Miniprotein binders against b1l550. Designs and how they scored, part 54

Target 1, 279 residues: b1l550
Amino acid sequence: MRLPEELLERARDIHSEAPSHRIKLDRVGSFGLKVPVEFKGFLLLAEADVWVSLPEGRRGVDLSRQVEAIYELSNPPKDPFSLCREAAISLLEKLNYADSSGVSIRFDAPLQDGESLKYYGVEISSIASDEIINKIRVEILGMTACPCTAELIRAYKSSEIAATHTQRSLGILEVSTKAEHPDPDKLASIIERAMSSPLRTYTKRPDEGGLVIRSLSNARLAEDVVREMIHLFLEEFGHLPEDTHILAAVRSMESVHMHDIYAERSFSLDEIRKEISSH
Below, E stands for the ipSAE of ESMFold2; O stands for the ipSAE of OpenDDE; V2 stands for 0.75 times the mean of E and O plus 0.25 times the DockQ between their complexes.

## First folded at step 6 (miniprotein)

Design qg6 (at its last look DockQ between E and O 0.01; V2 from the best seeds 0.00; counts 0 for: pae E 11.0 > 1.5, placed apart)
Fold by ESMFold2, look of step 6:
Structure qg6 (fold): chain B 279 residues (1-279), chain A 82 residues (1-82)
Amino acid sequence: as target 1 above (279 residues)
Amino acid sequence: DPVKEAFKYFLEAYKLILEAWKLLKKGDVEKAAELYKEALELLEEALEIAIEAGNERLIRMIKELIEYVKEMIEILEKKLKG
């Protein structure tokens, strides 16, 4: 309902007032919005966060204008990367007291798996100021062979028969860059490839008393999976700006040990290249 | 089966939303708003049935889509008044 003109003139403009404590805020906004996106031919309902910075001299933010900005740009649905960047820019235009804005969009990305679909987690964001920083985080479940379990089984059983178990592992790649967001399918592929090992079967001529040995040729530790992620990432995305920042991580969900194992490395492209070139 | 019945209303609402998106691509804000309003009615019916069935996951799915639809109705109605 619209208020009478005289009443509106008397109402305090709370948001434009100075606050009691003049402290800048980095992120003020609306979190957990549902926003439609079109991703690689799929229409998805993603979850979005929108925010702006709030200068020390301003008491509050115009929350309704933030919500309007992203919802207007999500109509009609478009790819989430364009939506993310455009919404961040729109927020700075609409809320000109802010010196930065941000938009995050989260969805489960479908990936063809034979004749069925599987899904992996994607979160993208764009932070706009005098420049735009694009961030993408991909999380995908994979399977890794557990070399410690295989060794325990071998130590307590015949050395002629070795077995290992596979375990579910969560692989994580996170990239912050001034360039466009990397393709999430390529990031997911890097994670899956880093977790996957060739299965080799040694087959020999049988004789009376001989055995056919079946063994896994490449059981990777969480540490080695992270190293492989970095290697594969550099091969495919080494062309990104040198100040691009990456986090590579794996969390192994051990059913036998009842505790997860975690490994990670954060680096910028210029830092990792200096590290590698020194060897 | 109340779960199947609730899901039927949910799917019908989702189809209307997809059609509304097509209309928005063509710039037909008025008809898109009408479809969103119709979808809201179906979703509210779906929610009532899902609550009676006690299906918490379906309840959450429906509530999330209702929230989105309500926001879109408000935005589109502002455009039509402008």
Scores: ipSAE 0.000, ipTM 0.404, lowest interface PAE 11.0, mean pLDDT 76
Fold by OpenDDE base, look of step 6:
Formats: C-alpha cells, sequence, structure tokens
Structure qg6 (fold): chain B 279 residues (1-279), chain A 82 residues (1-82)
C-alpha cells in the first residue's frame, strides 16, 4: 500500500526534527532485505543489510531512501561486490546527513563439486566513511581427522594409516581491506586445503573411501588448520595492503565430545609478516 | 546538483582504483599506475566541486583517497624505474 505523498512528507519532517536526546547513532537501517545478485552466472536472491550513521541533531533516518538506493542498483542484477560498493557510496550521496554508511550482502555461493554443486557461506560488505573498506567473510565446511587419536591407535595397532575419529569443521576467513574484495572462491579453497579433506555433496562409495583415507593421512588439529589457513592466505593474498585485517578461524564439531573445539587468529598483514620474519 | 556530480567523479575514480588493484595482482604495474593517475585527476575534480558545494564529509573522503592514490603512484613509479 503506497502511502500518499503527503504522509511521506510528514514522516520526513519527523525524521528531520531534533531528537529529545542529542545522541549520535552508529548504524540505522534496514536489515534482511532481499536483493537479486548475479554471481558466477547464477542469479541468486541474497539477503542485504543497509545502514547509515545518524547525527545527534536528527531524529531519524529516511529508511525508504535507503531501500531505494540498493534496489535502484539491483535492477538489473549485478555482481554483489559492485552492488555493495556502489550502494554504500550511494547511501552517503542520498543521505547527506550521514557521515558513514554500510552495506552487507549474504548468500550461499555455489561451488562446483564434480558433477554437482556444493556451497559455502559468503558475506560481502562495504563501509563508506572517510575511507571505503571492503569486507568479505567466507565460511565453508570441511573434514578434520584427529592426529592425537591416530597416534594412540598407531601405538596400539601398527598401521601405516592409523584409524582416528573424523568430524566436520567450519573454517572461516574474514578479510577487511581498502582494496577490492578478495575472491571468495579462493578463500574457500584456502579453507578446504587447510583441512584434512573437503566435504562432498555427492560421492560414490569409492570416492567416499578415498576422501576418508585422505583425511586420515592428513590428520590436523584445529590449531593446525588455522595456521595452515594463514599460511595459504599469505601465499595467495600477500599482495594486499599491509593494513588489511584478517580473521582466520576454525570451529571443529568434535565427534567424540559434546562440545566444539574453536581456534582463531586475528591479525593485520603487517603484523603477521613481522611475526613470521622473526622466527 | 554539485554534490551528485562530485560523487559521480568520486565513484568513477574509485572504480579505477579497484581496477588498478586487479592489474597489480596480474603484475601489470605500468597499467596500474596509469589508472591511478587517471583516478587522481578525477578525484581532484571531485574535490573542487565538493569544496564549492561545502560538503565537508565528501571533502574528507576525497582527500583521504587522494593521499592514498598519490602514495601508490609513488610506489609504482619507483618500481618501474628500478
Amino acid sequence: as target 1 above (279 residues)
Amino acid sequence: DPVKEAFKYFLEAYKLILEAWKLLKKGDVEKAAELYKEALELLEEALEIAIEAGNERLIRMIKELIEYVKEMIEILEKKLKG
């Protein structure tokens, strides 16, 4: 139901009035919007959050203009990276009282898995203020095999490939940079390569067996996975600005415990390079 | 609308900067430097418009990006000479 223009004007007047309490807000916006994006030839319906800052002297944000900003740019559908950046900038243009804006777009990214598709979670963000920061978060499931249990079993029963328990593990890479958003497929690949083995959507039994064997032969602690993720990230993305911030994390859904194992490291490229060079 | 015009130049410049990053990843330092120079020109135009419009926030945004671009040009030019 379209409200009459007169009612919209009154609402705008309310938004522009001085608030009862002169307090700046960091983020005011619409969360959980649905926007079409084009990603690797797929048309996807993504979730989007859009927000701006609100100065102390303004009661409210014109939310309709925020929504309009992202939808104008979403037709026709475009890649989520461009959409995110352009929308963040457009928000500042349209809402001139804001000193900062942000856009976040979330979806399950399709990834080729043999004859089928698997997916990983991706959140693409851009924040515009005095600077424009591009952020990407990738989450993908893999498999880990426990080296400790493997060693125990090896000691008990001599085998070249020691049996051990396996579990699903969630790998996370989050990158914030002034540069272009890193390629999410590459980030997903780093995570998978850092684990004992990837997961497969569809496997034949022989392939399943091979996957398990690979995992057993490449047993890793959650801590090992995080360190490997960092190592592989530096190899692939070492060209990013030194002030680029990274979060590498793993949540292992342990099969022998009722709780998960979690490991993480947050760092800037400058910081981690200095750390590694000191050894 | 001068503000709209300034943002147009700003966005265009920003796109060039991002393209330059892609080129750097591919090892094309020369072309990246060219894009940064083009971006700088656009940002300077944007700055003039923003100043005339009295948009302090946009002025700050543009100035920050100009500084970054200038730094990158210096770094890349040094690489090309060496």
Scores: ipSAE 0.324, ipTM 0.735, lowest interface PAE 1.4, mean pLDDT 89
ESMFold2 (binder alone), look of step 6: mean pLDDT 87; pTM 0.845

Design qg7 (at its last look DockQ between E and O 0.01; V2 from the best seeds 0.00; counts 0 for: pae E 18.8 > 1.5, placed apart)
Fold by ESMFold2, look of step 6:
Structure qg7 (fold): chain B 279 residues (1-279), chain A 82 residues (1-82)
Amino acid sequence: as target 1 above (279 residues)
Amino acid sequence: DPVEEAFKYFIEAYRLIREAWKLLKKGDVEKAAELYEEALELLEEALEIAIEAGNERLIRMIKELIEYVKEMIEILEKKLKG
């Protein structure tokens, strides 16, 4: 059964009505959209969220325009950073009642690992208003040696070398900046270099044994991994705007007879430079 | 004292593990594996004594080292077989 055109017209206008309670909403949109992207020559399936702000005087948002905006820009597939930024700008232009818009894109980035690929997690976003704020979060697994066991053994035996065991750790760098998104491979490299040894997706037994042995030789506290991540980040990205905000973190995983260890530090570039210069 | 006796076995096991590390750096995987096996025997004895003594810190410390040694034995045995 077809609806009368008169009723369809009234239905189309509902979104422009005033709401019963005049309260601004920060994010109204479509979440969990599947979009193709092209990253470093790879076609990847990403997950995207799109949203706009909704002023206190408007009842609803035109959701179909939101999904059309990002889907039109994603065909043919293109660089996820360009897609993210362009979609955020397009949303703000198309839904001109909003004072801000945002797009987030999540994907697993490929990383060459010998003859195989492994992946690390990337989430980028662009938030557009009178300016654009770009955010990127990189998560990559590594292998660390936990010195907690070593300290206990030293308490019961005077020794220059202590036994320890390996564990999988997740390294996290998150950057929010007015500049272009930092290169995710460089962020991943910073995380891997701060850790004792990277995990391998597939290795022969000799390679697996070698990685374990190196981790036992290079014990490092999660706290010191975070400190090293910060140092390496400042060397590579210290040129970013002073109000750039960073989160550096490490979470231990899959440890036996131990609680997970988590260490993090948030800072702006201005803040951390003042902190370092005061010592 | 049972705690001191358990610690004697633990210390000797740790010395063997230290020597196994030196052997691994030289590439002598077979001898290193033998030392880890000997260390495991000593740690099992240390654990029994620590449990009888009721020393919870020592029990945890010994169990952690046993787990490490077992993991190393498995890794080194894989290298010897292949």
Scores: ipSAE 0.000, ipTM 0.124, lowest interface PAE 18.8, mean pLDDT 76
Fold by OpenDDE base, look of step 6:
Structure qg7 (fold): chain B 279 residues (1-279), chain A 82 residues (1-82)
Amino acid sequence: as target 1 above (279 residues)
Amino acid sequence: DPVEEAFKYFIEAYRLIREAWKLLKKGDVEKAAELYEEALELLEEALEIAIEAGNERLIRMIKELIEYVKEMIEILEKKLKG
C-alpha cells in the first residue's frame, strides 16, 4: 500500500519540528539490517547498523533515507571496507543536519583450514565527521593449555610432557585508525599464533592428538596470550599512525572453573611504544 | 556428511548469484533472472538437507539467502514485464 503523498509530507514535517527537550543525540539509526557484501571472493549476507547524530533542534531522523543510502551502495555487492566508508560519507551528505555518521557491518569471515573452512567473527565500521575513523574488530577461537597445572603434574609424575587442562579461548583484536582498515586475516592470524594452538574444523584422531601435544608444549596463561598478541601486532602493524587505538583481549572459557578468565590491554601505538622502550 | 553436502549446494548458489549480478551489470536481465532461479533451486535443496541434518545455523543462513534471491527475482520480473 503506497501511503498517500500527503501522509508522507506530514511525517516529514514532524521530524523537522523542534523537540520538546532540546537535547542532541549521538546516534539515531537502523540496526540489524541485512546487506550483501563481497569478501575474499565470497558473497556474504552481513548484518549492518547505520546511524547519524541528531541536533538538539530537530525532533527526528529521516530513517528511510539512511536505509536507502546503504542499500544503494550495496547493490551490486562490494567489499565491506568500501561499503562502510562510502555509506558513512553518503549519510552525512544525505542528512545535512547531522554532524556525524556511522556504519557497522558484521559477519563470519571464512578462513581456509586445510581442505575445509573455518571462520572468525569480524565487525567492520567507519565513523564520519570532520574526519573518517575506521574500526575493525576480529574475534577468533583458539585453544589454551594451563602452564601452572602442567608444572604441578610434571613435578608429581616426573614426565617430560605433563598433562594439563585445555580450554577454548576467544581472542579479540579491535583497531581504530584514521588509516585504512587493517587486514582482518592478519589480525586473526596474530590471535591464533598467540594462543597455545589453533582450532580446526576437521580433525582426524592423529591430527587431534597433534593439536593437543602442541598445546601442551606451548602452554600459556591468558595474560601470556594477550602480551603475545600485542607483540605480534606491533611487528605486523607498527606502520599504522601513532594515534591508532588497539584493544587486545582474551576470554578463556576455563574447563576447571565455572567462570571465565579475562585479560585485556587498551592502548595507542604511541603509548605502547613508549612503554616498551622504557624497559 | 549432510552438512558438507548442504554447504556445497549453498556455495554453488552463491556462485550463480555472483554471475547473475555480473550479467545485470551488462544489462542481460533475462539471463540473470534464469541464474537466480537456478540458485533458488539449489538453495531449496540445501535447505532440505540442512533441516535433515538439524543444523540450525545453516538453516538460518540458507533461509536468509532464499529471501534475498526471491526478492531479486521479483524485481527482475517487474523489469521484464515493463
Scores: ipSAE 0.007, ipTM 0.192, lowest interface PAE 11.2, mean pLDDT 85
ESMFold2 (binder alone), look of step 6: mean pLDDT 87; pTM 0.839

Design qg8 (at its last look DockQ between E and O 0.05; V2 from the best seeds 0.00; counts 0 for: pae E 15.5 > 1.5, placed apart)
Fold by ESMFold2, look of step 6:
Structure qg8 (fold): chain B 279 residues (1-279), chain A 82 residues (1-82)
Amino acid sequence: as target 1 above (279 residues)
Amino acid sequence: DPVEEAFKYFMEAFKLIMEAWKLLKKGDVEKAAELYKEALELLEEALEIAIEAGNERLIRLIKRLIEYVKEMIEELEKKLKG
């Protein structure tokens, strides 16, 4: 019997039909694809999402062409930034009924840590339409000391107290721009540098009132880390287009607490420069 | 001065919380809960003094730690019941 062949032919055509409800969709795609990439000399297995917009008159997407768009470009493996941008463009070419496409690629980036390696999270995206918008998110885990730890060390001279009062914190920088993706290593460096504790004020001969004020105000270090991240970002990337959008955030990861300290600020470069210059 | 007095209560509460963390690592949930309750009393005293002094930053700091301690007491009491 030839019933299977007829079923295959019918199934292939269903995506081009009109839907029961003519409502356009913003993102329709394949999520969680595994793709090889080369980053900084490392061969990594990244996770990718691909999608396109779907007009009101089309019932579904051609899934095989979506997957083809990224896998075709991933052999041989290449840098994830080129892959991301080129795949987004290829999606629009292959699925010409869409008015926009997007690709995201996620991987753990290696970073030298003395004689060993550590890793930080990277997610890049390219959204293509009449223009291309590039987005990068970097997440790196660091250590922050409670500002009052300096007081505890001085008073008790105990490493157990200092160790139990340090907090693991997740630093986040997310950048959306029309320019090329910022270098993730530079973003990670900004986050790590911002997480330094002001422990050196502990060794000064303190004024008594100044010591108490410093101790009590230091519990808000997450806020100062975010401000420092923004300052350092502007020094390194202030040349990006004025409509570039940034999110800077820090979340405490201390597992012994039921709730974390969290601070964030989102802004465009135009917005933040006006804010700073007004002071 | 009021800020230094509030800080004394705050630091005593911190000491109890750190000891409670040691007890939790040893699995002594009941004793840890007792220390958190004692720390809460000290923090409430610190809060009253900070409010009288009108120090908004200190008030927010103490309130955050009170919130944490209350959540820990609730969690540990649930663990002890069931």
Scores: ipSAE 0.000, ipTM 0.142, lowest interface PAE 15.5, mean pLDDT 76
Fold by OpenDDE base, look of step 6:
Formats: C-alpha cells, sequence, structure tokens
Structure qg8 (fold): chain B 279 residues (1-279), chain A 82 residues (1-82)
C-alpha cells in the first residue's frame, strides 16, 4: 500500500523528533527483504537485511529510504558483492544521520556437481562506517567417517579399508576483512576438501560406493576437519590483510549419537600465523 | 579364533571404560577407578591372547589403551588419596 505523500511526510517528521530517551542504537533496519541477484550466471532471489545506526537525538529511522536504497541498486540485478558494498554506502549517503550502515544478503549458491547442481549456503555482508568491512559466511555439507571405529575394525579384521560409521557434517567458514569478499566457491571447496568426502546431489550406485570408500579411507574427527579447513584456508587466502578475522567450524550430525559434535576456532590471520610458527 | 577372543576381551574392557567415564561425569571417582582396574585386567588378557595370535595391529591398539587406563587409574587414585 502506497501511503499518501502527506502521511509519509508526517511520518518523517515523527522520525526526526527527539526521542524520550536519548540513547544511540547500533542497528535499525528492515530484515528479510527479497532481492534479485545475479550469481555465476544464475538469477537468484536472495534474502536481504539492511540497517543503519541511529543517533541518540533521532527518534526513528526512515525505513522507506532504506528499502529504496537497496531496490534501486537491485534493478537490474547485479552480483551480490557489489550490491552489498554499494547499498551500504548508499545507505549512509541517504541517511546522513547514521554513522554506520550494513547490508547482508543470503542465498543458496549453486555449485556444479557433474551434470547436476548442488548448493551451499552463503551470506554476504558489508558494513560501512569510516571504513568498509566485508564479511562472507559459507556453509556446506560434507561427509565424515570416524577414525576411532575404523581403527578398531581394522585391528580386528586386518583390512586396509575398515568399516566405520559415517555421518553428514556441516562445515562453516566465516571471513571478515577490509579487502574484497573472498571467493565463496573457493571457501566451499576448502570445506569439502577438509572433510572425508563431499556430498553429491545425484549419484549412480558405483559413484555412491566410491564416495563411501573414499570417506572410509580418509576418516577424520570433527577436530581434524576444522584444523584442515584452517590449513587449507591459509594456503589459499594467506594474502589477505593480517587483521582479517576467520571463524572455522564443523557441526557433525553423528549417526551413532542423538547429539551433534561441534568444533570451532576463531582467529585473526596474524594470530594464527604466530601460533603455527611457534611449533 | 584367538584374534576374535582377544577382541572380545578388548571390547568388554572398552565397555567398562565407557561406563567408568560416565561415572566420572557423575562424580563417582571410586567406582570409576574400580571399573578402570577391571578393564585393565581384561586388556592384559586380551594382550596376551593377541600376542599369541601374532596380530601386531591389535597388540598396538591394546597397548595404547592399557597406557591410557593406567594413566586414568593413577590420576583417580591421586584424587582419592588427596
Amino acid sequence: as target 1 above (279 residues)
Amino acid sequence: DPVEEAFKYFMEAFKLIMEAWKLLKKGDVEKAAELYKEALELLEEALEIAIEAGNERLIRLIKRLIEYVKEMIEELEKKLKG
């Protein structure tokens, strides 16, 4: 419903009033917007959050202007990285009372899997203030095999490839940097390579067997996966600024337990390099 | 099959270790220590059988677990005396 212009003007006046309590707010905005984006040649409908800070002397944020800012930049659809950055900047320009802004865009990213597609979850964000910080979070499922059970069975049957239980595991990489957003496909690849085996959307029976065998031959604890993710990340993205912050995590959906196993490490590039060099 | 027999003792010991661990979580240090000691006895029997069977992998596995159990017993005994 388009509110009459007069009502919009009155609403704007209310937002510009002094609040009853002079308290600054960190984030005020619209969450769960739907915006079209172009990603790797696909047109996707993404979920978006947009926000700005609110100074202590202003009662409310002009939410309509926030929504307009992102949609103006979304037509025609563009890549989500540019959209995040440009929208964050535009928000500060349009809402001059704000000292910070942010945009987050979430969608399932298509990933080629032979003749079919699989996907990984991605959240792309940009936060603008005196500087721009770019953030990306990638989540992708893989498969892990338990090395403990494998070792037990191997000892018993003296087989090279020991039977063990397998489970799906969710790998997570989150990167915050002053540089450009890291390539999400590369991040997804790191996660998959850190696990016992990737998952496939479409498998023929022989291929399914191959994945299981691969997993069994490369059994890893959740802790192993996280460490491997960090290692691979450093190899691929070690060129990022030293103040780049990373979260590496795995949630293993255990098949033999009613609960999940979780492991994580949060670090900056400078911190982790010092840690590794000390060994 | 001596390997199967050794593994049976090993698995029985492993069950006791798991139970002992649960007891520790409940704060029952004394009973946990007893179970670890029982597990150690079973592991020693398993080791003997595994050696006779010549299964090097099983021998290594059992020895590793024996070391762990001994460490746990020592730790728990210190807690019980302190």
Scores: ipSAE 0.005, ipTM 0.195, lowest interface PAE 12.4, mean pLDDT 84
ESMFold2 (binder alone), look of step 6: mean pLDDT 86; pTM 0.833

Design qg9 (at its last look DockQ between E and O 0.59; V2 from the best seeds 0.00; counts 0 for: pae E 19.2 > 1.5)
Fold by ESMFold2, look of step 6:
Structure qg9 (fold): chain B 279 residues (1-279), chain A 82 residues (1-82)
Amino acid sequence: as target 1 above (279 residues)
Amino acid sequence: DPVEEAFKYFAEAWKLIMEAWKLLKKGDVEKAAELYKEALELLEEALEIAIEAGNERLIRMIKKLIEYVKEMIEILEKKLKG
């Protein structure tokens, strides 16, 4: 009779063998695991990926030990940032033949929206080796104006045209740093504020009458949103390590008459400060 | 809160699954199968609550774990018959 324990022991023996081709693998792991997390008082379902590096002299990884590493730490549920970081460290400890490990955790974060909730996307990662690199990506839907809409508004001065050509867009902030993960709510706030038009004072001119084109726009151009995201990010998180890497982007969605508009800028804090200082 | 209640059942079921893995390492197939069956009952309760709440992500999570647990029960029962 074959027992599960016997199978587990034989699997470990096979995995420790040398492969027929001695080639290192960068990421070997279990992807799409479901893990419970607690985020700011909410109990959420998250999806996780776990992996380790595999040296050229080892045939395979102990996949069950990878799953054990994250699930042992996820019961009882705890905040996803601690889970992510601790699981990455645990993977290196449990799979001591690896020189690096990684854990990614994805979940929808709740946001208060009047009396109801809405959600925005969060993906965090921790990659452990001789140091730990933390990455967070936040995505949230909002409204933007495309260049076509801005041109039509300018040419025809029509609020009906503006209303029918405002687009749903996805705002993205991604941060990679040696510091702790930035607070995803603050990143989401930066994106939402970047998409909001500031209140502008009216300037009365003899030829303007009662029509003010600026007051008819409720959304910014994608390019302007990206620039504002960067400005607001530097204001809130400019203290992070200088080699912190950021990507700020906006992608239009559900456009009726044009291809998706996409604007992005990636930079390190060191790089952007030099750029701004040069005027 | 129905979402919180469904998640509590899910978390408890997962704890039983992890205990079952430890039992399989020790060769206790019969007890492990018992724990998987207990986990299945908890997951089915969680699924009903999640459906009533209309939470699509929670529904998918619970269904995937139910699929895994049912496969394990089948495998372990075959080993017990052998």
Scores: ipSAE 0.000, ipTM 0.155, lowest interface PAE 19.2, mean pLDDT 77
Fold by OpenDDE base, look of step 6:
Order: structure tokens, then sequence, then C-alpha cells
Structure qg9 (fold): chain B 279 residues (1-279), chain A 82 residues (1-82)
């Protein structure tokens, strides 16, 4: 039986051949790898994507080397931020025909919720070429209360606290920067603070009532939530480079409709500063 | 946390798998096979813990890796006998 190495050598020969069509590819790699990471004292199994560019004169990428690169750096487990950056650089070093590389790591990040844990989704990425761009995407669920319905009910019933429909809403912050990855816990906090109320893993009835009351007292449109996210982001992360790109978005799972409400704004720090200064 | 414990075993097994792979590249088939066997034992322990914890995702992941390791052991054992 031929050793896997002999098969790898043969594969390398094929990969080094000229392609039938001389076309550069932007990303070629392995998606859905499982890698251990250390995050806030937790050992987590994350999903990882690794890729490199492929020049027009090369038929294929040595995929085994890509896999080796990330796993070598994953032992012992380290923080996903360093892993992304180091792996992206290592990929370029190991695959010298590539002019760009990328690593993306996805996992559910634990977040303290009283005596329990809740979570938010995080994707940490680094793209290496002549420069390194770090990207982080945070997604966390919260609750929104509709101010329009609240106002209608308030008009009908002379109550200080008007009932309204509530729904789960997904808040999204995506940041791309030449600086270090922003703190995902801070990003998650911004999203939660921008919504009517956070979600809780475990609540007693009095606490549950408190969350509902808070939501009613802080009713917000999806548009309001996005604007608040941007405002809070600028307060916390306004020190990032001006060419830093941000996506702020909310998807509300509307309880009274079959469809979702979505709002977003994409911007650079330079752009948004100019916009705010003009008012 | 049982899930964390299972994952520790998983990570240790993975370390051994990586070491075994390095050994294979050096032509040390016998020692590589030994490390894969050790990794298999750790993965089996991880699987038991994961099952007890009821974590279906982790169970699936461990099972897939077990299949891989078993396949490697079979390949290497055939090579050692041949």
Amino acid sequence: as target 1 above (279 residues)
Amino acid sequence: DPVEEAFKYFAEAWKLIMEAWKLLKKGDVEKAAELYKEALELLEEALEIAIEAGNERLIRMIKKLIEYVKEMIEILEKKLKG
C-alpha cells in the first residue's frame, strides 16, 4: 500500500501543472475545519476556513499544507485572534505562490448571564497580503418592543405603560480594520444596550416581568436600534483607524408578521464622522 | 463541565494525531501507529463523556475523528504486516 506521502507527492505534481485556462483564483481552501481555541478561559471547538489565492499559472493548491498550517498553530490551543493572524501569515509562507491568504474562525462565545451562561455568535477573520486586515463579526439576540403599537394602545387606554408586541431581534456588528480585532464582548454589549432589552438564559417570573417592563419603557424601531448601535460603537471604538469599515444591522423576527424587518448601515469611520459633523 | 472535559480529551487526542502525522512523514510507521492507538483511547473517553453530557454536536465530531483514526490504524497495520 502506497504511503499517503507518495500520494501527496503525486498530487503536488498535478497541482504544479499549468492549468488548461490561465485564470487566477481568489480563494482556494478548506472550509469547515474544526480547531480548538482558548477564549476567555474556555476551551472551545471552533469551525475554521482557510484559503489562499492561486496564480494563473498553477493548476491547484496544496490543500494539505493549508490544513497543516492551522493545526500546527492550534496546538496548544490559543486565542482565536492570534490564531487567525498567525495562520494567515503562515499560509503565505508555506504556499509561496499565493499573494493572499485568509483564515476565518467561528464559534459561540460564552457570555456571563447571572449564574448561568448565554452566548453570542462570533466570526474572527484575518486576511493577509501586503497588509493584514482583521475582521470580526458579532451576532447576538435581544428583544425589541414596537413603539408604534405602544403609542396606539396608549392612546386607547390612558396607561403610562402601554402594552405592545415584542419580538426577538438579531443584532449584527461587523468590523474590518488594519488594527487589532475589536473586543467581541464589547461589541456584544453595544448590541444588547441598543435593543429594548437583552435576552436571558434563565429568569424567575419577577425577573421576566422586569425584562418586559424594561422593553416597554424602551420601545425601539429596528431603525432606532441600528442608529443606537452606531452611536455606541463610535463612543467605544472611535479610536480605530479612519479606514475601518463597519456594518451595523438588525433583523427583527416580527411577531405580528410572517416576514422579518431588516435595517443596516455600512460605513467607514471617516465617512460617518463627516456625516455627523455636517449636522 | 462535562463538555469542557470531553473537549480536553479531544484536544489531547488531536495533539497525538498531529505528532503521529509528523512521524509518518519521517517514515516511523510503528511509532505513528502507537500514537494513533493512544489517540483512539482518548477519543473513546471523550465520546463517553460527551454522551453523558448529551452534547450531540460534540458527539458527532468525536465520532468522525474516531472513524478517521481507525482508518489510519488499519492502513498502518497493513503496512507493518506487509
Scores: ipSAE 0.000, ipTM 0.164, lowest interface PAE 14.3, mean pLDDT 84
ESMFold2 (binder alone), look of step 6: mean pLDDT 86; pTM 0.835

Design rc1 (at its last look DockQ between E and O 0.02; V2 from the best seeds 0.00; counts 0 for: pae O 8.6 > 1.5, placed apart)
Fold by ESMFold2, look of step 6:
Structure rc1 (fold): chain B 279 residues (1-279), chain A 82 residues (1-82)
Amino acid sequence: as target 1 above (279 residues)
Amino acid sequence: DPVREAKIYFRYAKFLIKMAERKLERGDVEDAAEWYKEALELLEEALEIAKEAGNEELIKEIKEEIERVKKLIEELEKKLKG
């Protein structure tokens, strides 16, 4: 019909107009997109966010171009790091009015656990402008054993009894860097090694006892876990640029408390080295 | 105290050995082998801790159990195969 054609031809391009209030926006985009990724031989369904900056003189963003940028790169599925970086670059090219773009991709990463799999949380980002900043956040559950209760019981019974409370603890490492994204498996390993024991998908009876016994040898406060995460991170990734920013944190779901315990430290590599060297 | 820690590992490993022996008496050879293997892992960890502590008597006791358990595992695995 001719009437629909005429309407389309005369419709305003709302997005290219000047806004009534000339205010720059930092992030405008499409959030919660479903994209397939290929990670270490697994085909995973990830969730993605895409955005660009919006200058003060432009009313809106071409949202269809944003979705197109990541959709074109996600079929066929590819590794999420390449997808993230390439999509961020593509956004900035396709939306030439923007001075920066960003892409975030979230998925559950598989990790071998004997003959089974377990999973840990990963979120990666790439922010493109004059340079590219890469961010990765890893979250994995482990087990902690309280050293305070263990010591009280040891002292009371003169070393005859070994007992304490154990609980799940969520460890978090977040890294922002100009270098390539750190390997998420290495970050997950750092978190697990900082805890009293890893968690297993399943355990037969003798292995369960062994996990508990070993956790007593590695009894740790939430504060200890964070400090150990930092130590291990510096051993593995101390070569990253000096302005690399890290957040190390743990949330412990304490079995004998009604409340969680939380500890965190954020720092740049330059900052933490100066701190350690002064002691 | 590393001597105390080594003894805790050693005692639990001996408990696992006793339970594995009971499984063998019932004819549960595959299960018994699994329990002996976990016990061996704990014994090896206990040995390393005992060495750091320099406790010569404990080191000897743990080494004797390790040798015995290794032989048992070998025998059980031959039985499962053939």
Scores: ipSAE 0.012, ipTM 0.557, lowest interface PAE 7.8, mean pLDDT 87
Fold by OpenDDE base, look of step 6:
Structure rc1 (fold): chain B 279 residues (1-279), chain A 82 residues (1-82)
Amino acid sequence: as target 1 above (279 residues)
Amino acid sequence: DPVREAKIYFRYAKFLIKMAERKLERGDVEDAAEWYKEALELLEEALEIAKEAGNEELIKEIKEEIERVKKLIEELEKKLKG
């Protein structure tokens, strides 16, 4: 039921009223929106969160304007990076009482795997204030083989390739930077290369055997994977600003245990460079 | 083949014994004791399988090793309590 226009004119603007408690809020917005995006030639339905800050003197945020801001920019569908940045800026323009805004877009990104597709999880964010900070989080599954068990088996039975337990491991790279969003495909590639082997959606029998052999020949601890991720990241993205912040992490779903093994390192580019140079 | 199976368990037990010996050489008495205990369990399994197979020679070898490992465990446990 549409309320008559006359009633709308008489209604108090509740959002613009002074709150009972004058307290600033950091984030107020709509979470779990669905927006179309174009990514690598695919049209995807992504989840989006949009928010702004709320000053102490304003009771509420104009949530409808937030939603309008992102959907206006989503038609026609565009790349999620541009959408994220443009929407964050648009939010500040439309909601002039806000000193900061943010947009987060999440979806499964397609990744070519021979004649088939695999995927990785991606979250693209932009936060606008006096500056724009771009954030990207990539999550992709790989396979790890345990070097400890391999060593035990090698000691028992001499073989060219020692048997060991293998498991799926989730690799995570999160980057926050004042520069443009890093290429998520490159981030996914770094994670896969840091693992014992990548996963495949479709394997022919000979290929499956090769994949396992590769994993066994490249056995790595979760700790090894994280360190390798950092190393590869520095090689590919070492040109980013020194204040760029990175989280590298691995969650290994160990096949011999009921629990997962987790390892992580959080750092700025400046910090990690100093650390590596000191050895 | 139960004889083959028994031999596999017996070989693996011998490997664990060797590992225990290495731990002892490094001064890791507690770890060594654990490895010997695991070896003993495998030897006992090997013995049961060998008995089912009726291989008298293998039974004899496994029994001798069991006695040896039991003595080692006793000695190590005394060291750990003292």
Scores: ipSAE 0.014, ipTM 0.217, lowest interface PAE 8.6, mean pLDDT 89
ESMFold2 (binder alone), look of step 6: mean pLDDT 85; pTM 0.819

